# Designs tried in a protein design chat: VH-VL binders against Glutamine--fructose-6-phosphate aminotransferase [isomerizing] (glmS). Part 27

Target 1, 141 residues: Glutamine--fructose-6-phosphate aminotransferase [isomerizing] (glmS), of Sulfurisphaera tokodaii (f9vpa4r286to426)
Amino acid sequence: VIEEIKNAERVIVIGAGTSYHAGLYFSIELNRLGINSLPVIASEYYNVRSKKGDLVFAISQSGETIDVLQGIRMMRNSGAKIISLTNVIESAIARESDYKIYMRAGPEIGVAATKTFTTQLASILFILSVLKKENLKKMEK
Short names: E, the ipSAE of ESMFold2; O, the ipSAE of OpenDDE; V2, 0.75 times the mean of E and O plus 0.25 times the DockQ between their complexes.

## First folded at step 15 (VH-VL; framework fv_zimberelimab)

Design c6 (from a6 with light chain S31Y; at its last look DockQ between E and O 0.63; V2 from the best seeds 0.00; counts 0 for: pae E 2.5 > 2)
Fold by ESMFold2, look of step 15:
Structure c6 (fold): chain C 141 residues (1-141), chain A 122 residues (1-122), chain B 110 residues (1-110)
Amino acid sequence: as target 1 above (141 residues)
Amino acid sequence: QLQLQESGPGLVKPSETLTLTCTVSGGSISSRSYYWVWIRQPPGKGLEWIGHIYYSGRTYYNPSLKSRVTVSVDTSKNQFSLKLNSVAATDTALYYCARTDYGDSGSAFDIWGQGTLVTVSS
Amino acid sequence: QSALTQPASVSGSPGQSITISCTGTSSDVGYYNLVSWYQQHPGKAPELMIYKVSNRPSGVSDRFSGSKSGNTASLTISGLQAEDEADYYCSSYTSDYTWVFGGGTKLTVL
């Protein structure tokens, strides 16, 4: 997954609601690391034309967010690869992704969307920490 | 408090075009969260999804009707509309407008209009 | 288009539990957790009772519950009351970016 992020021409980060906010943070930090990234509100996915070489990082705690599903399907059809960050094994978004990251949030309670945001951020921070280590190694040449 | 109200003719002749309008009140049609939906119900029969629209104009249609259907939105009037071309007697139905949310908080038709009966007859 | 299959009618006595089935395919009910259920009283618009298989909107009685196994979703109404007498429809999102409905089930409370 780290190598896919590093090698992508652009990392498109897509999510709805609170997942969009987590994705926005991720996209900002990716750009600070020199990785070209674009945050996308899932319902606005039509505003982004994807292509081969793009990597789509899809965030959905349920894995059944229709706006995200529609967005990743369009982008995959245009040649992008899909990484999903979900809380549900074998959800539709996970099944339709090339790579899958599952949040370690345990069973989700009825309003857990607000309570699983922390695990989304934790997963994102871990990915960023590995990328920061790789970035420092590159600077040393 | 958000309400949907269908309006349009109750009678349409065969082969003509049916035009219906749904007025949104108690809220804005310009929403990044919601999609605006047309669903119909022939008398004594079940429900059929016709299509829906995002406020920017992006549309989604039932493949069985796609060749005859146009859904549009007028944000300045807080309205969205259905056009169904070349109607036949089989298009006689109660026509509903509805709302759905494709984010994680939704995924169903949670608000419906009262419905308007459209009869296709000479 | 795949139609979702529901029994044409079900009946039960006050206080009993009843279950209405909704059978689709691996491309709709069996593929997504995006099944919803609607109650329709005569002369009225449908009302959302269950979404995403098992969630109740605010204001819907906890006597209504939903579940799914494979290609079949179920709506269960416990503690049956006269007001539950209505038509019930299931709906599912499909892999073709569409929504389909079941044919409807008439619930009669004896």
Scores: ipSAE 0.457, ipTM 0.804, lowest interface PAE 2.5, mean pLDDT 87
Fold by OpenDDE, look of step 15:
Structure c6 (fold): chain C 141 residues (1-141), chain A 122 residues (1-122), chain B 110 residues (1-110)
Amino acid sequence: as target 1 above (141 residues)
Amino acid sequence: QLQLQESGPGLVKPSETLTLTCTVSGGSISSRSYYWVWIRQPPGKGLEWIGHIYYSGRTYYNPSLKSRVTVSVDTSKNQFSLKLNSVAATDTALYYCARTDYGDSGSAFDIWGQGTLVTVSS
Amino acid sequence: QSALTQPASVSGSPGQSITISCTGTSSDVGYYNLVSWYQQHPGKAPELMIYKVSNRPSGVSDRFSGSKSGNTASLTISGLQAEDEADYYCSSYTSDYTWVFGGGTKLTVL
């Protein structure tokens, strides 16, 4: 996962609702690290033109978000690799991903996906911490 | 709270075009969390999905009706509409408009109108 | 577009548990966790009872539960009550980016 992010020409972060906001944060932080990243609202996935060399990072709690699924299918067909962050094992989005990350947040019961959002952020922060460490190693060489 | 209300003529002649409108109140049709759905139910029969439309105007239709169906949205009036061309007696049904949350918390028809009966007869 | 398969009717006595099945294919029920269930009383619009296989909307009784195995989803109603007498429909998303309904099941409370 980390190597894919590092080597990607562009990281497209896609999500809906709360997951989009988590993705927005992730995208901003990636750009701060010098990694070209674009946040995408899932309902507008068709406005993005992806290509080989792109990496799609899909965020969906249920793993069944329709627009996210349609988006990653379109982008995969253009040659992009797919990494997903979901809360449900073997969900549709997870099954159609090259790399699967599970947040293990347990069931989300509330309308406000606070539990899921915090777990998503925790996962994202972990990934970012590893990326930062890798950057430091590169600078030491 | 969000409410849906169907409106249109209750009687349509064969071969004519059925036009229905769904008025959304208590919320904006331009919300990026939902798409808007048409469903029908012939008298004494089951439910049939007709199609749905996003705020952006992107549409999906039942393959069996695709050639005859057009769904549109009017954001200025907070409405969306159904047009069904070349109607026949088999198109007689109670027509519902509904809402679907396509986000992680939904993906079902969670709000329905009361339905409007459309009879196709000469 | 073929409908999902439901039993035409089921019945039970008050206090019993009943189950309604909804069978699709590997391109709808078997592929997505997007099965929903609706209750419809005579002369009324359908009401959402279960979404995404097993989730219950706020306001819906905890007597209603959903599950899925393979290409078959199930609605279980425990502690059957007279007011549960209604038609029940399942629905699922499909690989063709469409929605499909089951044929409906008439539940009679004896």
Scores: ipSAE 0.862, ipTM 0.934, lowest interface PAE 0.5, mean pLDDT 94
ESMFold2 (binder alone), look of step 15: mean pLDDT 91; pTM 0.929

## First folded at step 16 (VH-VL; framework fv_zimberelimab)

Design d1 (from c1 with heavy chain D104E; at its last look DockQ between E and O 0.77; V2 from the best seeds 0.72)
Fold by OpenDDE, look of step 16:
Structure d1 (fold): chain C 141 residues (1-141), chain A 122 residues (1-122), chain B 110 residues (1-110)
Amino acid sequence: as target 1 above (141 residues)
Amino acid sequence: QLQLQESGPGLVKPSETLTLTCTVSGGSISSRSYYWVWIRQPPGKGLEWIGHIYYSGRTYYNPSLKSRVTVSVDTSKNQFSLKLNSVAATDTALYYCARTDYGESGSAFDIWGQGTLVTVSS
Amino acid sequence: QSALTQPASVSGSPGQSITISCTGTSSDVGSYNLVSWYQQHPGKAPELMIYKVSNRPSGVSDRFSGSKSGNTASLTISGLQAEDEADYYCSSYAGSYTWVFGGGTKLTVL
């Protein structure tokens, strides 16, 4: 996962609702690290032109968000690799991903996705921490 | 609270065009999370998904009806509409407008109108 | 596209538990966890009872539960009550922004 992010020409972070907000944060932090990243609202995936070399980071609690699923299908068809972050094992989105990350937040109950949002951020922060570590190692060499 | 209400003529002649309108109240149709849906139910029969529209005008239709169906949206009026061309007796049904979430939530038809009966008869 | 397959009717006595099956294909029920169930009383619009296989909307009794295995989803109603007598429809996402309904099941409370 880390190597894919590092080697990607562009990281497209796609999500809906609360997941999009988590993705937005991720995208911003990636750009801060010098990694070209584009946050995408899932319902607007039609406006994205992806290509080989792109990496799609799909965030969906349920793993069944239709716009995210259709988005990654479209982007995959253009040659993009897919990493997913979901809360449900073997969900539709997970099954169609090259790399699967599970947040393991347990079932989300209620309208507000507070639990899954925090776990999404935790996962994202972990990824970011590893990326930062790798950058530091490069600087020491 | 969001409410949907169907309106239109209850009687349509064969070969004519059926036109219905769904008025959304208690909320904006211009939500990024929802698609606005048409579903019908012939008398004494089951439900059939007709199609839906996004506030941007993006539409998807049941393949069996695609050639005859047009769904449109009017954000200024907070309405969306159904047109079904070349109607026949088999198009007689109770027509519902509904809402579905394509985001992280429901992905189901969570709000329905009361339905409006359309009879196709000469 | 073809409708999902439901039994035409089911019946049960008050207090019993009944199950309604909904069988689709690998391209709808089998591919997505996007099965929903609807209750329809005579002369009324359908009401969402279950979404995404097993989730209940606010206000829906916990007597209603949903599950899925393979291409078959199931609605279980426990503690059957007279008010549960209605038609029940399953629905599933069928890909490419299309949806399909089951044929419906009439539940009779004896």
Scores: ipSAE 0.836, ipTM 0.929, lowest interface PAE 0.5, mean pLDDT 94
Fold by ESMFold2, look of step 16:
Structure d1 (fold): chain C 141 residues (1-141), chain A 122 residues (1-122), chain B 110 residues (1-110)
Amino acid sequence: as target 1 above (141 residues)
Amino acid sequence: QLQLQESGPGLVKPSETLTLTCTVSGGSISSRSYYWVWIRQPPGKGLEWIGHIYYSGRTYYNPSLKSRVTVSVDTSKNQFSLKLNSVAATDTALYYCARTDYGESGSAFDIWGQGTLVTVSS
Amino acid sequence: QSALTQPASVSGSPGQSITISCTGTSSDVGSYNLVSWYQQHPGKAPELMIYKVSNRPSGVSDRFSGSKSGNTASLTISGLQAEDEADYYCSSYAGSYTWVFGGGTKLTVL
């Protein structure tokens, strides 16, 4: 997964609502690391023309977010590879992704939108920390 | 509190065009969270999804009705509309507008209008 | 375009549990965890009772529960009450921003 992010011509980060905001943060931090990234509101995915070399990072706790699912379908048809960040192993988004990252927050019960954002952000921070560590190692002489 | 209200004629002649409007109150139709939906129910029968629209104008239709259906939105009036061409007796139904959220919180028709009966007859 | 199959009617006595089935295909119920259930009393608009297979909206009694297995979703109503007498519809996402509904089930509380 880390190698796919580093090798992508562009990382398109797609999410809906709170997941979009987590994705926006991820996209900003990727650009700070020199990785070309575009954050996308899932309901506006039609405004983005993807192509071979693009990597789509899809954020959906349920793995059934319709705007995200339809967005990754369109982008995959245009040649992009898909990484998903979900909490449901057999979800539609996970099944249609080339690479899968699962949040390990356990079963979600009750009103958990805020809990979902925290878990998504934690997963993103772990990915960023690994990317930062790799960059620092390459800068050593 | 968000409310949806259908309006339009209750009687339409065969072969004419049915036009219905749904007025959104207590919230904005220009939301990136919601899609605006038309659903109908023939008398004594079940529900049929007609189509829906995103506030930017992007539409999605039931394939069985696609050739006759147009859904549109007027963001300045906070309204969306259904146009069904060339109606027949089989188009007699209660017509509902509804809301859905295709993000994380939704994926169902969570708010419905009261419905308006449209009868197709001479 | 696909219709979901529901029984035409189901009945139960107060206090009992009943289950209404909703059978689709591998292209709708079988492909997505996006099944919803609606209750409709005579002369009223449908009301969302269950979404995403098993979630209850705020204000819906925990006597209502949902599940699915394979291509069949189920609505279970426990502790049946007279007010539960209504028509019930299932709906499923069918891909490409399309939805299908079941034909409806009339629940009679004896």
Scores: ipSAE 0.578, ipTM 0.831, lowest interface PAE 1.9, mean pLDDT 88
ESMFold2 (binder alone), look of step 16: mean pLDDT 91; pTM 0.932

Design d2 (from c1 with heavy chain H52N; at its last look DockQ between E and O 0.83; V2 from the best seeds 0.73)
Fold by ESMFold2, look of step 16:
Structure d2 (fold): chain C 141 residues (1-141), chain A 122 residues (1-122), chain B 110 residues (1-110)
Amino acid sequence: as target 1 above (141 residues)
Amino acid sequence: QLQLQESGPGLVKPSETLTLTCTVSGGSISSRSYYWVWIRQPPGKGLEWIGNIYYSGRTYYNPSLKSRVTVSVDTSKNQFSLKLNSVAATDTALYYCARTDYGDSGSAFDIWGQGTLVTVSS
Amino acid sequence: QSALTQPASVSGSPGQSITISCTGTSSDVGSYNLVSWYQQHPGKAPELMIYKVSNRPSGVSDRFSGSKSGNTASLTISGLQAEDEADYYCSSYAGSYTWVFGGGTKLTVL
């Protein structure tokens, strides 16, 4: 997954609601690392023209967010590769992704929406930490 | 406290056009997470999904009705509407408007109007 | 018209459990975890009981549970009560922002 992010011409990050906010943060940090990125509100995916060379990073806890699913279908048909960040192994979004990241959070003990955002953010921070480490090694030659 | 209310004629003649309006109160029809829906139920029979609309005007229809149906939205009036052309007796039904949440929290028809009966007479 | 198959009726005695099946295809129930169940009392609008296969909205009793296997979803009602007597409909996402309903099941509490 890290190599695909590094080599993408553009990383489109798509999510709905709180997943969009997690995706916005990810997109900002990717741009700071020199990786071209565009955050997309899932319900407005029709406003985005995708192309071959794009990588779509789809965020959906359930893996069944309809606007995200239909967005990645459109973008894949235009030649983009799909990475999904979900919490459900056999979900529609996960099944239709080229690469899959699962938010294996601990046992549920309360408010699912709050815990979902925290696990989304933790997963994003881990990806960013690996990308930062790869950049440091590259600078050392 | 969001509510949906159907309005329109109770009686329509065959081959004419049925027009129904759904008024959204207690909330805004403009939403990035919700789609606005028409569903019907012939008397004593089951539910049939007709179509839905996003507040920007994007529409999606039941393929079996697509040639006769138009759904539209008027965000300034907080309303969306159904137009069904060339009605026949088989279009006699209780017509509901509803909302579906497409976000991570749910994808189901979570709010329904009370329904309005439309009879298509001979 | 009805893309999802439900039994026409089911019955049970108070305090017992019943299960209502909803069979679709690989293009709807089999492709998505987006099955919902609605309870409809006579003269009333349908009410959402289960969404996303197994989730309950706030205010819905935990006597109602949902599951799915392959192309078949199920609604189970435990501790059956007189007020559970109603019509029950399943619905599934069918792709491209389209939806399908089951034909409905009349639940009779004996």
Scores: ipSAE 0.562, ipTM 0.834, lowest interface PAE 2.0, mean pLDDT 88
Fold by OpenDDE, look of step 16:
Order: C-alpha cells, then structure tokens, then sequence
Structure d2 (fold): chain C 141 residues (1-141), chain A 122 residues (1-122), chain B 110 residues (1-110)
C-alpha cells in the first residue's frame, strides 16, 4: 500500500459524506508530503479523468457506496490501481480493489458515523506516519 | 420533514404520453446525497423500478422501459418528472416517486410519495 | 430485469416468527449487500423496513431483521403481530445504477 502511494503519479481519494471528509484530510496531508493528490466527492466521479499511473484510494464504511463503486470501476478501466478502506470484509468495493484495508470498527449504529469517521482517520494517520518516516529515511541517505 | 407528492393526469389514452411530476417539499432536490426515483405498481401486482435521476440531470432507466422513458429534473421548482411514451393498458399502475440515498448510509428507497393512479384507457 | 423470487404468501400466528426469502442472482443479491425490504399495507405506499441487508431505519421495530447468504436474502419477523399483516417486497441493487424488486409476499396473521 505504501509503495503504491509513493509511486503513484496521482492519488485520487474518493468518498461520500463523512468518508469524503476523511478523504479530504488525507488528500491534503498527501499534498503536504509532496504527493500529488485529488479529493473527489463520490457523486462527482464523472468529472475525474484518470489514467494509468493513478492510484485510487476509496473510502467507504459499508463498502457498498454505489457512487464510489462505480467510480473505482471507471477509474480502474482507465488503468488506475485501487486501494480501499472499508469497514466490511468482502464488500463490493473491497472485492474490486487491488489492496484492501479494513477499519475493523465494528458495526456502525446510527445516522451519525462518528465511530467510523474516527477509525477512518486513525487508519489514514497511520498510513501518513509511515509515509513520513520513509521520507525521513530518504533525507538521511 | 421531506415529503414527496405525485401529480398528473389520472387517465391517458393508448399510444399517448404519460407525464407525471413529483414535487419535493421540506428539502432541496439539489442534494448530492440523493437520487430521485420513479416506481410503479400495477393494480394487484408488485413493484417495478422505472428510473432514477440525479439533481444534475444524470438519469438511469429500467432496461425494459428505457426506450420509452424520460426522467427530468427542475431544480428551480424543486420537482422531477416522468414521461412514458406510447402507453398501453399494461402501463396502468399506481406511480410512486421516491428518494434513494446513494451515500454510505443509505442505498434504499427511504421516502415515498403517496402514489398517483394512472389508467390507460381508450 | 427479472424480478427477485419471493414466496407468494406466508402465514403465522401471533407471537410466532416467520421468514420471507428473496432469491436473486450473482449479479444483484449475490454481488451487493444492498438488499432492502419494504412493507406495504393495503392502500398505502411501501415503507422501508430494512436496508443494506440487515439495517433498520429509525422507527422500525426490532422485530424485523434481515440477513443474506449467497444469492438469497431473508426477512425475519419475530413476535408476529396483527399489524404485520401486509405485503412485503425485497429489492436489490443490480449494478449500473439499476434496481430490481421481488414479486412480493403476502403475509397473513392467523
């Protein structure tokens, strides 16, 4: 996962609702690290032109968000690789991903996805921490 | 609270075009989270999905009806409409408009109108 | 698109538990966890009872539960009550922003 992010020409972070906000944060932090990243509202995936070399980071709690699923299908067809962050094992989005990350947040109860959002951020922060460490190692060499 | 209300003629002649309008109240149709749906139910029969529309105008139709169906949206009026061409007796049904959340928390028809009966008869 | 397959009718006595099956294909029920169930009383619009296989909307009784295995989804109603007498429809996402409904099941409370 980390190597894919590092080697990507562009990281497209796609999500809906709360997941999009998590993705937005991720995208911003990636750009701060010098990694070209584009946050995408899932319902607006039609406006994105992906290509080979792109990496799609798909965030969906249920793993069944239709706009995200259709988005990654479109982007995959253009040659993009897919990493997913979901809360449900073997969800539709997970099954169609090259790399699968599971939040393991347990079932989301209620309309407000606070628990899921927190776990999404935790996962994202972990990824970012690894990326930062690797960058530091490069600087020392 | 969001409410949907169907409106249109209750009687249509064969070969003519059925036109219905769904009026959304208590909220904006211009939401990024929802698609607006048409569903019908012939008397004494089951439900049939007709099509969806996004507020931007993106449409998706039942393949069996695609050639005859047009769904449109008018954001200024907070309405979306159904047109069904070349109607026959088999198009007689109660027509519902509904909402579906395509976000992470939905993906079902969670709000329905009361339905409007359309009879196709000469 | 072909309708999902439901039993035409089911019946049960008050207090009993009943299950309604909904069988699709690998391209709809089998591919997505996007099965929903609807209750329809005579002369009324359908009401969402279950979404995404097993989730209940707010206001829906916990007597209603949903599950899925393979291409078959199931609605279970426990503690059957007279008010549960209605038609029940399943629905599933079928890909490419399309949906399909089941044929419906008439539930009679004896």
Amino acid sequence: as target 1 above (141 residues)
Amino acid sequence: QLQLQESGPGLVKPSETLTLTCTVSGGSISSRSYYWVWIRQPPGKGLEWIGNIYYSGRTYYNPSLKSRVTVSVDTSKNQFSLKLNSVAATDTALYYCARTDYGDSGSAFDIWGQGTLVTVSS
Amino acid sequence: QSALTQPASVSGSPGQSITISCTGTSSDVGSYNLVSWYQQHPGKAPELMIYKVSNRPSGVSDRFSGSKSGNTASLTISGLQAEDEADYYCSSYAGSYTWVFGGGTKLTVL
Scores: ipSAE 0.838, ipTM 0.929, lowest interface PAE 0.5, mean pLDDT 94
ESMFold2 (binder alone), look of step 16: mean pLDDT 91; pTM 0.934

Design d3 (from c1 with heavy chain H52N D104E; at its last look DockQ between E and O 0.88; V2 from the best seeds 0.00; counts 0 for: pae E 2.2 > 2)
Fold by ESMFold2, look of step 16:
Structure d3 (fold): chain C 141 residues (1-141), chain A 122 residues (1-122), chain B 110 residues (1-110)
Amino acid sequence: as target 1 above (141 residues)
Amino acid sequence: QLQLQESGPGLVKPSETLTLTCTVSGGSISSRSYYWVWIRQPPGKGLEWIGNIYYSGRTYYNPSLKSRVTVSVDTSKNQFSLKLNSVAATDTALYYCARTDYGESGSAFDIWGQGTLVTVSS
Amino acid sequence: QSALTQPASVSGSPGQSITISCTGTSSDVGSYNLVSWYQQHPGKAPELMIYKVSNRPSGVSDRFSGSKSGNTASLTISGLQAEDEADYYCSSYAGSYTWVFGGGTKLTVL
């Protein structure tokens, strides 16, 4: 997954609601690391033209967020590769992804998704920490 | 709290056009997470999904009805509407408007109107 | 014709558990974890009981649970009470922002 992020022409980060906000943070930090990134609100995916060379980072705790699923289907059909961040192994989004990252949070219960946001952010911070470590090694050379 | 209320004629003649309006109160129809839905239930029978609309105007329809159905939204009135052309007796039903969440929290019809009965008869 | 098959009726005695099946296809129930269940009392609008196969909205009793296997989803009601007597409908996402419903099941509490 790290190599795909580093080698992508652009990392499109797609999510709905709180997942979009986690994705926005990720996209900002990727750009700070020199990795071209575009955050996308899932319900507005039709405004984004994707192409071969793009990598789509899809955030969905359930792996069944319809706007995310339909967005990655469109972008995959245009040649993009898909990484998913989900908590459900056999979900639709996970099954349709080229690479899969699984969160370690329990199932969502109730109306608020604050536990979901925390686990998404933890996963994103881990990915960023690995990318920062790789970047610092390159700078030392 | 968010409420949905259907309105429109209770009686429509065969071959005419049925027009129903759903008024959204206690919240905004303009949402990036919610889609607005029409569902019907013939008397004594089950539920049939008719179509969805996103507040920007993007629509999705049941293929069996697509040739006759139009759903529209008026964000200034906080309303969305159903138009069904060339009605017949088989279109007699209780018509519901509903909300669905295509975002992280849902993907089900979580808010329903009370329904309005439409009878197709001469 | 409904796209999802449910039994026309089921019955049980107070305190028992019952299960209502909802059989679809590989293109709906089999493809998505997006099955929901609705309870409808006479003269009232349907009410969401289960979404995403097994999740309960707040305010829905933990006596209601959902599951699926392959192309078949199930609603289980444990500890049956008289108030559970109603019509029950399943629904599934069918791709491309489309939805299908089951034909409904009348639950009778004896």
Scores: ipSAE 0.527, ipTM 0.818, lowest interface PAE 2.2, mean pLDDT 88
Fold by OpenDDE, look of step 16:
Structure d3 (fold): chain C 141 residues (1-141), chain A 122 residues (1-122), chain B 110 residues (1-110)
Amino acid sequence: as target 1 above (141 residues)
Amino acid sequence: QLQLQESGPGLVKPSETLTLTCTVSGGSISSRSYYWVWIRQPPGKGLEWIGNIYYSGRTYYNPSLKSRVTVSVDTSKNQFSLKLNSVAATDTALYYCARTDYGESGSAFDIWGQGTLVTVSS
Amino acid sequence: QSALTQPASVSGSPGQSITISCTGTSSDVGSYNLVSWYQQHPGKAPELMIYKVSNRPSGVSDRFSGSKSGNTASLTISGLQAEDEADYYCSSYAGSYTWVFGGGTKLTVL
């Protein structure tokens, strides 16, 4: 996962609702690290032109968000690789991903996805921490 | 609270075009989270999905009806419409408009109109 | 698109548990966890009872539960009550922003 992010020409972070907000944060932090990233509202995936070399980071609690699923299908068809962050094992989005990350937040209860949002951020922060460490190592060499 | 209401003629002649309108109240049709749906139910029969529309105008149709169906949206009026061409007796049904959430939650028809009966008869 | 397969009718006595099956294909029920169930009383619009296989909307009784295995989804109604007498429809996402309904099941409370 880390190597894919590092080697990607562009990281497209796609999500809906609170997942999009988590993705937005991720995208911003990636750009701060010098990694070209574009946050995408899932319902607006039609406006994104992806290509080989792109990496799609798909965030969906249920793993069944239709706009995210259709988005990654479109982007995959253009040659993009897919990393997913979901809360449900073997969900539709997970099954169609090259790399699968599971939040393991347990079932989300309620309209407000607080639990899954926090776990999404935790996962994202972990990834970012690893990326930062890798950058530091490069600077020391 | 969001409400949907179907409107249109209750009687249509064979070969003519059926036109229905769904009026959304209590909320904006221009939501990024929702698609707006048409579903029909012939008398005494089951439900049939007709098509969806996003507020931007993106449409998706039942393959069996695609050649005859057009769904449109008017954001200024907070309405979306159904047109079904070349109607026959088999198109007689109660027509519902509904909403579906394609975001993280839902992905089901969570709000329905009361339905409007359309009879195709000469 | 072919309809999902439901039993035409089911019946039960008050207090009993009943299950309604909904069988699709690998391209709809089998591919997505996007099965929903609807209750329809005579002369009324359908009401969403279950979404995404097993989730209940706010206001829906916990007597209603949903599950899925393979290409078959199931609705279980526990503690059957007279008011549960209605038609029940399953629905599933079928890909490419399309949906399919089951043929419906008439539930009779004896």
Scores: ipSAE 0.856, ipTM 0.936, lowest interface PAE 0.5, mean pLDDT 94
ESMFold2 (binder alone), look of step 16: mean pLDDT 91; pTM 0.932

